# Miniprotein binders against q8gek8, part 2

Target 1, 236 residues: q8gek8
Amino acid sequence: MSDIVSISSARPRLLVSVRGPDEALTALRAGADLIDAKDPERGALGALPPETVRAIVAGVGGRAVTSAVAGDGTGREIAAAIATIAATGVDFIKIAVGGADDAALAEAAAQAPGRVIGVLFAEDDVAEDGPARLAAAGFVGAMIDTRGKSGTTLTSLMAAPQLAAFVAGCRTHGLMSGLAGSLGLGDIPVLARLDPDYLGFRGGLCRASDRRQALDGARVAQAVEAMRAGPRADAA
Short names: E, the ipSAE of ESMFold2; O, the ipSAE of OpenDDE; V2, 0.75 times the mean of E and O plus 0.25 times the DockQ between their complexes.

## First folded at step 1 (miniprotein)

Design M4o1 (at its last look DockQ between E and O 0.06; V2 from the best seeds 0.00; counts 0 for: pae E 13.6 > 1.5, pTM E .587 < .8, other shape alone 3.248 > 2.5, unsure alone 65.341 < 70, placed apart)
Fold by OpenDDE base, look of step 2:
Structure M4o1 (fold): chain B 236 residues (1-236), chain A 83 residues (1-83)
Amino acid sequence: as target 1 above (236 residues)
Amino acid sequence: SPEVKEAIERLLKEIEKLAKELGDPELAWLVELLAYAAKETGNPREIKFLLQALEFLARELGDSEVAKLIEELARKLEELKKE
């Protein structure tokens, strides 16, 4: 029985995207809470080969939560990919919501019951009913990310009230919430106050702030400390 | 102008004081972050984002004294930007 620790009173957890088992171990040792298997060369939802994902899962060995992206397809188009990634043993599978209708979303979520996270992109119109729709379809989480990785950050695309409403919507509907999009260490104090379950990083924790470069364990550790330094929203 | 900067500093201190008196640590922390951003980092993106968060809180607080001060702070920060 995985103690889904009611994350509601906890500071945001650190999600780190990794492209291999080496980076997974680096992130884990540095204190990442969630290891997200993703190919940074293939966009925001670039899928790794299943064998690579399995290697990441094995390397983590249950010491952190794991996720993997299933690709950039949506609904029925991604069903087989979800099943394939689910078979790797990851805890969660991330997919794009896109323009999929409710039936397509439900079908996608049904490929891995209790494990599918919907990703919304900040460059798109993030509908206020997003969390409600995803919850109704059987998703267990929702995450905002950015499509572009060329200097466009989440906070440049979405205002604090919009992000706050998203997080609140997720909470209302019993979804885990995540915020990502070219985040740096400097974004942590501000975004942590919105009380998401996860803040997601890649480039901001890499050498030279380049997502294609090696993950820097020291920067991951700095992110962990930064997330711990802020007062908990629940202290009110 | 020095006058606008001083006004911002006074407003931030006053909001922080009221936040502490109200027992709202989140508000107090946001004000501290904004003060730090405005005085030390000068990061326009951070300042803007923090201000938006404070404005959101102001709306939730309604016609409270804190809400009025946050609105005034927003105006002064805008004035400073135009300077």
Scores: ipSAE 0.033, ipTM 0.366, lowest interface PAE 3.2, mean pLDDT 85
Fold by ESMFold2, look of step 2:
Structure M4o1 (fold): chain B 236 residues (1-236), chain A 83 residues (1-83)
Amino acid sequence: as target 1 above (236 residues)
Amino acid sequence: SPEVKEAIERLLKEIEKLAKELGDPELAWLVELLAYAAKETGNPREIKFLLQALEFLARELGDSEVAKLIEELARKLEELKKE
């Protein structure tokens, strides 16, 4: 009983994926906690040019945590990509890790020690030991995302117990945890109950809920408000 | 343990019934999570997460019938964790 009372509850941080410094400032001004540099035209883990990432970092000016996508961890070029993105000054570098063996994971994490977050795609059947493997390889965090196929969202691909097990696994192994994948504002109160370190958005915060459209500052502000309110603030 | 697991299953049925009456997707998600955990009872990691989720939801539901059931479920999960 004391465990129940003493368990703290933290509101997850809001991560917003942006494609350039203008969107980064929009997200920052609206209250986003993490600014993530990602090219929506190049798939779920499309890297932005390093010059663009550098401009995002400079524009944020330390007022929020920053991250950037480097690419797929199974690619031959990933080590160079991580080094290049690390040099931009972002706080964290994100790579896809679903197909990489343990040696490849360790090599990737070593390119930017303490700064690499592993992205697992829900479409690839996230392994239960994924967090343990990433922690052993030297990653600082792990997240689940989706590839963005039509009609697929995080919650359509993974049930609550699978997501809860992932977040718990990250916590057990000292990893930052993130959940993303075509999320909308309505997903915030539900997914916040899983207590991840962050929830990640782009499409649901863009005009017409289209990731290729411009980020909508009003929608970002709505997401910030939903994070502050907590689940079902109106219900009690 | 068998008696505690049976009590947990009965509580889940009651909570599911009330969740349907409320039309509450957040509670429905929690019921899915609790049903999964009931199959895997004894895993300290899963129980700790479930206790966190239950504590949060009970706070949001105040002095309701559902909140009381959720608190009772949390007590049973604590009993199971100690076995």
Scores: ipSAE 0.000, ipTM 0.193, lowest interface PAE 13.6, mean pLDDT 78
ESMFold2 (binder alone), alone request of step 1: mean pLDDT 65; pTM 0.481
ESMFold2 (binder alone), look of step 2: mean pLDDT 65; pTM 0.483

Design ME1
Amino acid sequence: SPEELAERIAEEIKKLAEELGAKVEVRIEVEGDRVTVTVEVDGKTVEVTIRGDEVRVTVEGLSEELAEKIAERIRELAEKLEK
ESMFold2 (binder alone), alone request of step 1: mean pLDDT 69; pTM 0.584

Design ME1f (at its last look DockQ between E and O 0.01; V2 from the best seeds 0.00; counts 0 for: pae E 13.5 > 1.5, pTM E .522 < .8, unsure alone 69.358 < 70, off the site)
Fold by OpenDDE base, look of step 2:
Structure ME1f (fold): chain B 236 residues (1-236), chain A 83 residues (1-83)
Amino acid sequence: as target 1 above (236 residues)
Amino acid sequence: SPEELAERIAEEIKKLAEELGAKVEVTIEVEGDRVWVYVEVDGKTVFVIIRGDEVEVYVEGLSEELAEKIAERIRELAEKLEK
């Protein structure tokens, strides 16, 4: 009796960064699993005003998971911003890990217990112990993104084995994993094979592939379908 | 009904936007006792959440003047329906 290991190929979920309730609705309708509140004009972790985040949360109305970035700081310096964003009702708060020590990371995570996600940048050295450290500090997820949003994709900065090790590390330590960084539809088959919980998009799903332009619902829908199709069998 | 209220709210926002010469697109979504009214005005979104008798209005991204006018019109409409 051949054990049909039902490889439940857990398809990654779609994270879409939005700048307002209009884009949140567009992403939601198109099938996004997580709506990430971020200002694309203020860098990789550009925070929206709390009122805008509240509007996004209300507009989603529990129909998808919500997150928001708290800003560019880390550790103790971002604590007040985490608390402010947590009060908006988002499910998760994203912050940079940066050079914070373990005590500073723990203090940051304690501002919103069970809700803080650490962001690591692919341009920085991503330490192998990252997931372990974040888990020990009380983070519930870890995500790799790119700091720069002009032409440099995640896959150009990090090799598949490094990304796979990161995802595996997150899983080992009970963290949600996310991969982002100027991703396009073409990156989905390669990154989906790494079995992250989330793939994150902004620019690749916007008009003219510009993160400052309007989110394109049709492109979001295409990303959803691409994730459902699973890893394309390597054309042997 | 919440659905009828949503339609009336959408119509009032649409009229106001048309008076200002703005392009308007309306979408209404219904889920159980919750109704979402989305009104796109010149590429910005006003949305209203109706939960039973409670009405929440979000007017972010619009001019302060237009936001105030929309909020006032919706409040006036809600007050008329409670009578």
Scores: ipSAE 0.030, ipTM 0.436, lowest interface PAE 3.5, mean pLDDT 85
Fold by ESMFold2, look of step 2:
Structure ME1f (fold): chain B 236 residues (1-236), chain A 83 residues (1-83)
Amino acid sequence: as target 1 above (236 residues)
Amino acid sequence: SPEELAERIAEEIKKLAEELGAKVEVTIEVEGDRVWVYVEVDGKTVFVIIRGDEVEVYVEGLSEELAEKIAERIRELAEKLEK
């Protein structure tokens, strides 16, 4: 599949957020690399019931990497949520970390050592030292996402140099890196050249490009093919 | 303009592929201020992103001759629409 005209470089993995086992199978069959359990109806980082997460894990059956959202914040409630989601068998657990202090971050990461990914929202001004702080706290990865207000997107909120700095910071500190936030298929070539470990999608892969609608397997397959396409940096 | 450019790019890729006897399938999506063109030519991909007056072209697996023709034609179309 090598491009005779241009050189293919590393491509990020495709993460698809799903609401349940039916969508998980749809995404898996279309070629998604990571299957992420998230409830689009419960805000920007809504957790699914653990029974639903277990069904997703069982349906995937080890054929792809799995993750699930545990929720926002820190404290006893989030610690319990991390433990509950960890018991479902997902590979990674995502929490929003916001402005939590270093001790709170370390406590959260310790609930599922080596499995917790910190989510930073683009609307909250991602600090340049965010990757360093998450790594020091024991997180395995970091990602940027958006809350999705008024159709705002990752690229509308953060310029390419800011995103590149985030990915480089994750690499420097040994974190898995992810970029998400109302992404469409057109964002893939631009963001892939930043070399994140994954790009995350839901709304752009759903019917009518609406995250509350059903996941569309044909759109997932289009995203897989776009991940495989090589960039031509000579344009414009 | 980006939508017009996307339609013309898709048409040009289709014409070139038909000259070579290849099957073509084209998808054009408009998302906010972005337009993208996803084209499959005998299972090979061309992907074009248009944002305002910036155009980026991505090609996987096409013959060197066809890929060069596509890239050159897209550059010409982008130049023309700047005027």
Scores: ipSAE 0.000, ipTM 0.200, lowest interface PAE 13.5, mean pLDDT 77
ESMFold2 (binder alone), alone request of step 1: mean pLDDT 70; pTM 0.582
ESMFold2 (binder alone), look of step 2: mean pLDDT 69; pTM 0.579

Design S4
Amino acid sequence: SPEDLRKLIEAIRQLAEKAKETGDPETVEKLARLIEDLAKRLGDPELAKLIEELARQARENGDTEELKRILEAVEKMAEELEKK
ESMFold2 (binder alone), alone request of step 1: mean pLDDT 69; pTM 0.576

Design S4o3 (at its last look DockQ between E and O 0.01; V2 from the best seeds 0.00; counts 0 for: pae O 11.9 > 1.5, pTM O .620 < .8, other shape alone 3.784 > 2.5, off the site)
Fold by ESMFold2, look of step 2:
Formats: structure tokens, sequence, C-alpha cells
Structure S4o3 (fold): chain B 236 residues (1-236), chain A 84 residues (1-84)
């Protein structure tokens, strides 16, 4: 059975960050595999209002996996945000995990057991043991993203072997793995070879490649087609 | 600097020996990161990408003999560069 699931996820899945139910339906109809609720106007990892997240979940109607950002950091406020976002019905909740200690990580993960994904920012020097620490704390997944400062992208900040090591670390510890950070369509062939569970996009799939503008369904469809080329672009 | 380059080359050689003896994927990927740094300093990013692809493919295939052959070639490359 596990082989069947592995075959069905042989290529990375496409995660698309959306700001509301209209964009969620656009992404879903274009073939996105994961619909991520994130506010592009509130920093690199901005949370949407819970009612907007509920509307996204309702609009998706179980036809795709959903996630939502709860915030950046740990502590009482973030713990409350995780619980609030968990109540919306999303499948996964994301928080950025900067310099949090292991106890703080465990407390955050406990707010929504089996549903919390830790976001590591490439600008903060992703620690080699990051996946191990998140897994030990009870996270279900880990991903690398960027803060979105002008001109910085995931691939400009981290070499392919570093990203491969992160994905391998996640796999070793049973974590879902994601790679994101100002990705464009041209990044898909190289990053897909690393076999993360998903690649995350927003800005490159929006009009004018600007994450604050509307999601462009045609660009989402182009990304879906690029992902369908197979696990390795040079094999296609 | 020349001294920094020599230290990097020595680290690559030592890590290649360790990876060859242990077969540890974590050690192989750490080695590939150092090779990437070296290739950047030498202005040859295509070589770094090629070596990474060869190592990564051998790891994915579970081909321990091919992995050892690639690691031996990396050791020899480092030895040649140490001679400058």
Amino acid sequence: as target 1 above (236 residues)
Amino acid sequence: SPEDLRKLIEAIRQLAEKAKETGDPRTVLKLATLIWDLAERLGDPELAELIFELLYQALENGDTEELKRILEAVEKMAEELEKK
C-alpha cells in the first residue's frame, strides 16, 4: 500500500498560496494539489483572518489538501493562533520557527497534533538538524521559504546539495517536506529532482509575477504542466 | 585566499574519504556542498552541478559501487588540487 501512495506522489505536489476563496477556486480548477491560505500583504508568512480561511476550506470542499499560516514564532499568542486556525478545518497549520527552543516547539505542535508544519527561512541559515528537532517536537512537516526581500530567491540563498540534505532529513524523520521562496516555473525541473513532497508558489503565478496581484489561472496551469513532466525534467 | 582554498580542498579530501568508508548519505551531501563552494571559487559552477548530479543519482539508485567510484575520483581531484 505504501508503494501505491509513493507512486501517486512520485513528482512533487504543487502548493499554491491564495488570499481568498476566489483564488482558491482558481488554483483548484487549474490543478493545484495543495491550497495554502496566506496573506501576501502581511509579511513573508502572514495569516489570513479565520473567516477567510473558513471560506477557503468551504470552497475547496475537500477536493484538495488545505493549509493556512498561523504566524511567525512560538509562545502564547502563536499557540492561540494555531488553535484558531485549526478550528477552521484546514488540514495543516504553518508557523515560522526561528530561534525557538525545543520546549517551545513541542508546545506549538501540541496545539494541533499531527497538523503543524514548521517553516524555516533560508535567510536565517537553515540548521542541519532542523528536521530532526521539528520531528522530535511533534511537527508533521517542515519547509524552507524565504522572507521575500527584494531580489532574494530560495536558489540564490541555498545550493542544491543543501536543499537535498533538508529533504533527506525530512524523509529520514518522517516529515512532509516543502520547498518555497520566490520560485518561478524555471525552478521546477531542478527542485523537483530533489523529490520534496511539494513546491510552493505564489508570486510567480500571479500577474506581473507580483505576489500582491491576483493569481493567474493560466500560470497555475503552466506550473501544473511543468510538474507533470515527471520527477526529473531531463528524463522527459 | 590561497590558505582558505587549501583548507577547503583538504576538507573535501577528508570528507570524501569518510563518505567512501561509511557510505553515509549525509556525509555525501555535505561533501557536495563543499564541492559547490569550491567550484564557485574556481568559477566553474557547471562542474559542481555535474558532480552533485552524479553523487545524488548514485545515492538514489542505491549503487554503492558507483558511489565509491565517484568519491574516489573526488579524492583524486582534491589531491591534484592540493599540489596546485
Scores: ipSAE 0.208, ipTM 0.696, lowest interface PAE 4.2, mean pLDDT 85
Fold by OpenDDE base, look of step 2:
Structure S4o3 (fold): chain B 236 residues (1-236), chain A 84 residues (1-84)
Amino acid sequence: as target 1 above (236 residues)
Amino acid sequence: SPEDLRKLIEAIRQLAEKAKETGDPRTVLKLATLIWDLAERLGDPELAELIFELLYQALENGDTEELKRILEAVEKMAEELEKK
């Protein structure tokens, strides 16, 4: 019985976090699949002003998927922020799952039906039931990211089997999956093997690898190519 | 340094020729990266963005002829920069 290794032909897509319409255009031109509107100065889920998010959406002009973070809150406390960001025209809204109960998660997801993505932090215990709970609450995606600015990468905080289980859980429950957290180009071959829908970048694609610096279009292009090369690029 | 700039231009030329011959996407993306670096060093990020966008579009469309034209233009630009 030849195990037809289903060459999952689905390469991960590139998510790039941007702080303005200028960086959005840079990321788009460089081949980013998803433009994520976020303030890097305000942490992992730092919200941009709605007017800035609207400018990003307008600049992208439907040529890529757009997302934006709604802020650091969760559940009921973030509901108004979700509605505000949803009104900008972004495709998806990212919020923390945090300690919200199922009712609070459902209320958050209901602010933008079919558009809310839950973010789990690798510094926190990522519960195995996370994807199931988010799906039941009406989320359409789940991402792992890192809280910290201290250069701690996702791969230093979570083992490949845990990340694989998360991605598999998302798939089982019909959620889009994303992996992020101070990723560099060198993380792509390892994480791509886990078959997430998205790999998310900011600092690793910026000048001097600093998330506060300008996005480097050449580095974005390199990330696009690394994702296209597939998981076998390390074996040659 | 002026020497570093000359080395970068030469690398661009060599990759452009290789890209014209092979059409290898990796070569083209490496070329785009070097062009970006050159444009940053020259203080012309708009040119870098334009070249990158054109290369990327040509690659996405599988337009080998357009890719060749862009690469020829980049070669010409590199030659002009060496004469200054």
Scores: ipSAE 0.000, ipTM 0.243, lowest interface PAE 11.9, mean pLDDT 82
ESMFold2 (binder alone), alone request of step 1: mean pLDDT 74; pTM 0.653
ESMFold2 (binder alone), look of step 2: mean pLDDT 70; pTM 0.573

## First folded at step 2 (miniprotein)

Design FDaf
Amino acid sequence: SDKVYIIFSGENPEEFRRAVDELIEKAKEYGAKVEYTIEGDTIWVFVHGMSEETARKFAEELKRIAEEYGLKVEILVREE
ESMFold2 (binder alone), alone request of step 2: mean pLDDT 63; pTM 0.497

Design FDb
Amino acid sequence: SMKLTVEITSDDPRVLQEFAEKVLQLAEEMGLEVTIEQRGDKVTITIKNVDEELAKEIIDEAHQLAKELGADITIRVEEK
ESMFold2 (binder alone), alone request of step 2: mean pLDDT 82; pTM 0.772

Design FDbf
Amino acid sequence: SMKLYVWITSDDPRVLQEFAEKVLQLAEEMGLEVRIEQRGDKVFITIKNVDEELAKEIIDEAHQLAKELGADIEIYVEEK
ESMFold2 (binder alone), alone request of step 2: mean pLDDT 82; pTM 0.776

Design FDc
Amino acid sequence: STYRIEITFKGEDPETLKKIFDELVKEAERIAKEYGGEVTYEVRIDGNKLTIEVRITGVDEEVARRLAEEMRKEIEELARKYGVDVEITVEIRE
ESMFold2 (binder alone), alone request of step 2: mean pLDDT 72; pTM 0.656

Design FDr
Amino acid sequence: SDTVTITVSGMSPELAEKFAEELRRIAEEYGLKVEVRIEGDTVTITVSGMSPELAEKFAEELRRIAEEYGLKVEVRIEGK
ESMFold2 (binder alone), alone request of step 2: mean pLDDT 69; pTM 0.564

Design H3a
Amino acid sequence: SPEWKKQIDELFDKIRELAEKARQTGDPDTVRKLAEEIQELAKQVDEIAKKLGNPELAEKVRQFAEDIRKLAEEMEKLKS
ESMFold2 (binder alone), alone request of step 2: mean pLDDT 71; pTM 0.614

Design H4L
Amino acid sequence: SPELAKQIDELIRAMDELAKKAQETGDPDTVQKFAELVRELADRIQELAKKYGNPDIAKKIEEWARLVEDLAKQAEKNGDKEEFDKILNAIRELADKMEEILKSK
ESMFold2 (binder alone), alone request of step 2: mean pLDDT 68; pTM 0.614

Design H4M
Amino acid sequence: SPDVQRAIDELFKRMEELAKKYGDPEIAKAVQEFADAARKSGNPDQIRELLKALQEIAEKLGDEELARLIDEYAKKIEELRKS
ESMFold2 (binder alone), alone request of step 2: mean pLDDT 69; pTM 0.556

Design H4a
Amino acid sequence: SPSEVDRLIQAMKELAQKAEKTGDPETVQKLARLIQDLARKYGNPEIARLVDEFAKTARESGDKEEFNRILDAVERMAEDIKER
ESMFold2 (binder alone), alone request of step 2: mean pLDDT 66; pTM 0.509

Design H4ao1
Amino acid sequence: SPSEVDRLIQAMKELAQKAEKTGDPETVFKLAQLILDLARKYGNPEIAYLVLEFAWTAEESGDKEEFNRILDAVERMAEDIKER
ESMFold2 (binder alone), alone request of step 2: mean pLDDT 59; pTM 0.411

Design H4ao3
Amino acid sequence: SPSEVDRLIQAMKELAQKAEKTGDPRTVLKLATLIWDLAEKYGNPEIAELVFEFLYTALESGDKEEFNRILDAVERMAEDIKER
ESMFold2 (binder alone), alone request of step 2: mean pLDDT 66; pTM 0.526

Design H4d
Amino acid sequence: SPSEVDRLIQAMKELAQKAEKTGDDPETVQKLARLIQDLARKYGVSPEIARLVDEFAKTARESGADPEEFNRILDAVERMAEDIKER
ESMFold2 (binder alone), alone request of step 2: mean pLDDT 67; pTM 0.569

Design H5a
Amino acid sequence: DLEELYKKAVEYAKKGDTEKAIEVFNKIAEEAKKRNDPELAAKALTFAARILAEQGRTDEAIKTLEEAAKLTPDEELRKQILEEIERLKNE
ESMFold2 (binder alone), alone request of step 2: mean pLDDT 81; pTM 0.771

Design H5c
Amino acid sequence: SPELEAFREKIKDLIDKGDYDTALKEILEFLKKHPELIDDVRDLLEYAIQKAKERGDEAGLARAEEVLQKLEEMKKAGKE
ESMFold2 (binder alone), alone request of step 2: mean pLDDT 79; pTM 0.716

Design ME2
Amino acid sequence: SDEEVARQIAERMKELADKYGATVTIEVRIEGNKYTIEVRVNGKEFTVTLEGDTIRIEVRGVPEEVARELAEEIKRIAEELGK
ESMFold2 (binder alone), alone request of step 2: mean pLDDT 65; pTM 0.516

Design TP1
Amino acid sequence: SPEELLKEAKELFEKGDFEGAVKKLTEAIRLDPTNPRVHFLLGQVLLRSGRYEEALKHFRRAVELEPDDVDYLLALARVLEEMGRTDEAREVLERALKVAKE
ESMFold2 (binder alone), alone request of step 2: mean pLDDT 88; pTM 0.855

Design TP2
Amino acid sequence: SPEELLKEAKELFEKGDFEGAVKKLTEAIRLDPTNPRVHFLLGQVLLRSGRYEEALKHFRRAVELEPDDVDYLLALARVLEEMGRTDEAREVLERALKVDPSDEEIKRLLEELEK
ESMFold2 (binder alone), alone request of step 2: mean pLDDT 85; pTM 0.811

Design TP3
Amino acid sequence: DPEALYQEALKLIEAGRLDEALALIERLVQEYPDDPRAWLLAARILRRLGRLEEAMAAAERALALAPDDPEVIELAARIYTELGDPERARELLERLRELRP
ESMFold2 (binder alone), alone request of step 2: mean pLDDT 82; pTM 0.783

Design TS1
Amino acid sequence: SKITVRVEIRDDGRTFTYEYEVDSEEEARRVIEEIIKIAKERGAKEITITVRAPSEEEARRLAEMALELARKAGFTEVETRIEGNEVIVRARK
ESMFold2 (binder alone), alone request of step 2: mean pLDDT 83; pTM 0.827

Design Z5b
Amino acid sequence: SPEQIDKMAELVRQAYKDAQETGDPDVIQKALDLFRQAVEAAKKSGNPETVDMALQVIRSAFELAKETGDPDAIERAIELVDRAMKIAEQHGNPEVLKKAQDLYEEAKRIYDEK
ESMFold2 (binder alone), alone request of step 2: mean pLDDT 62; pTM 0.523

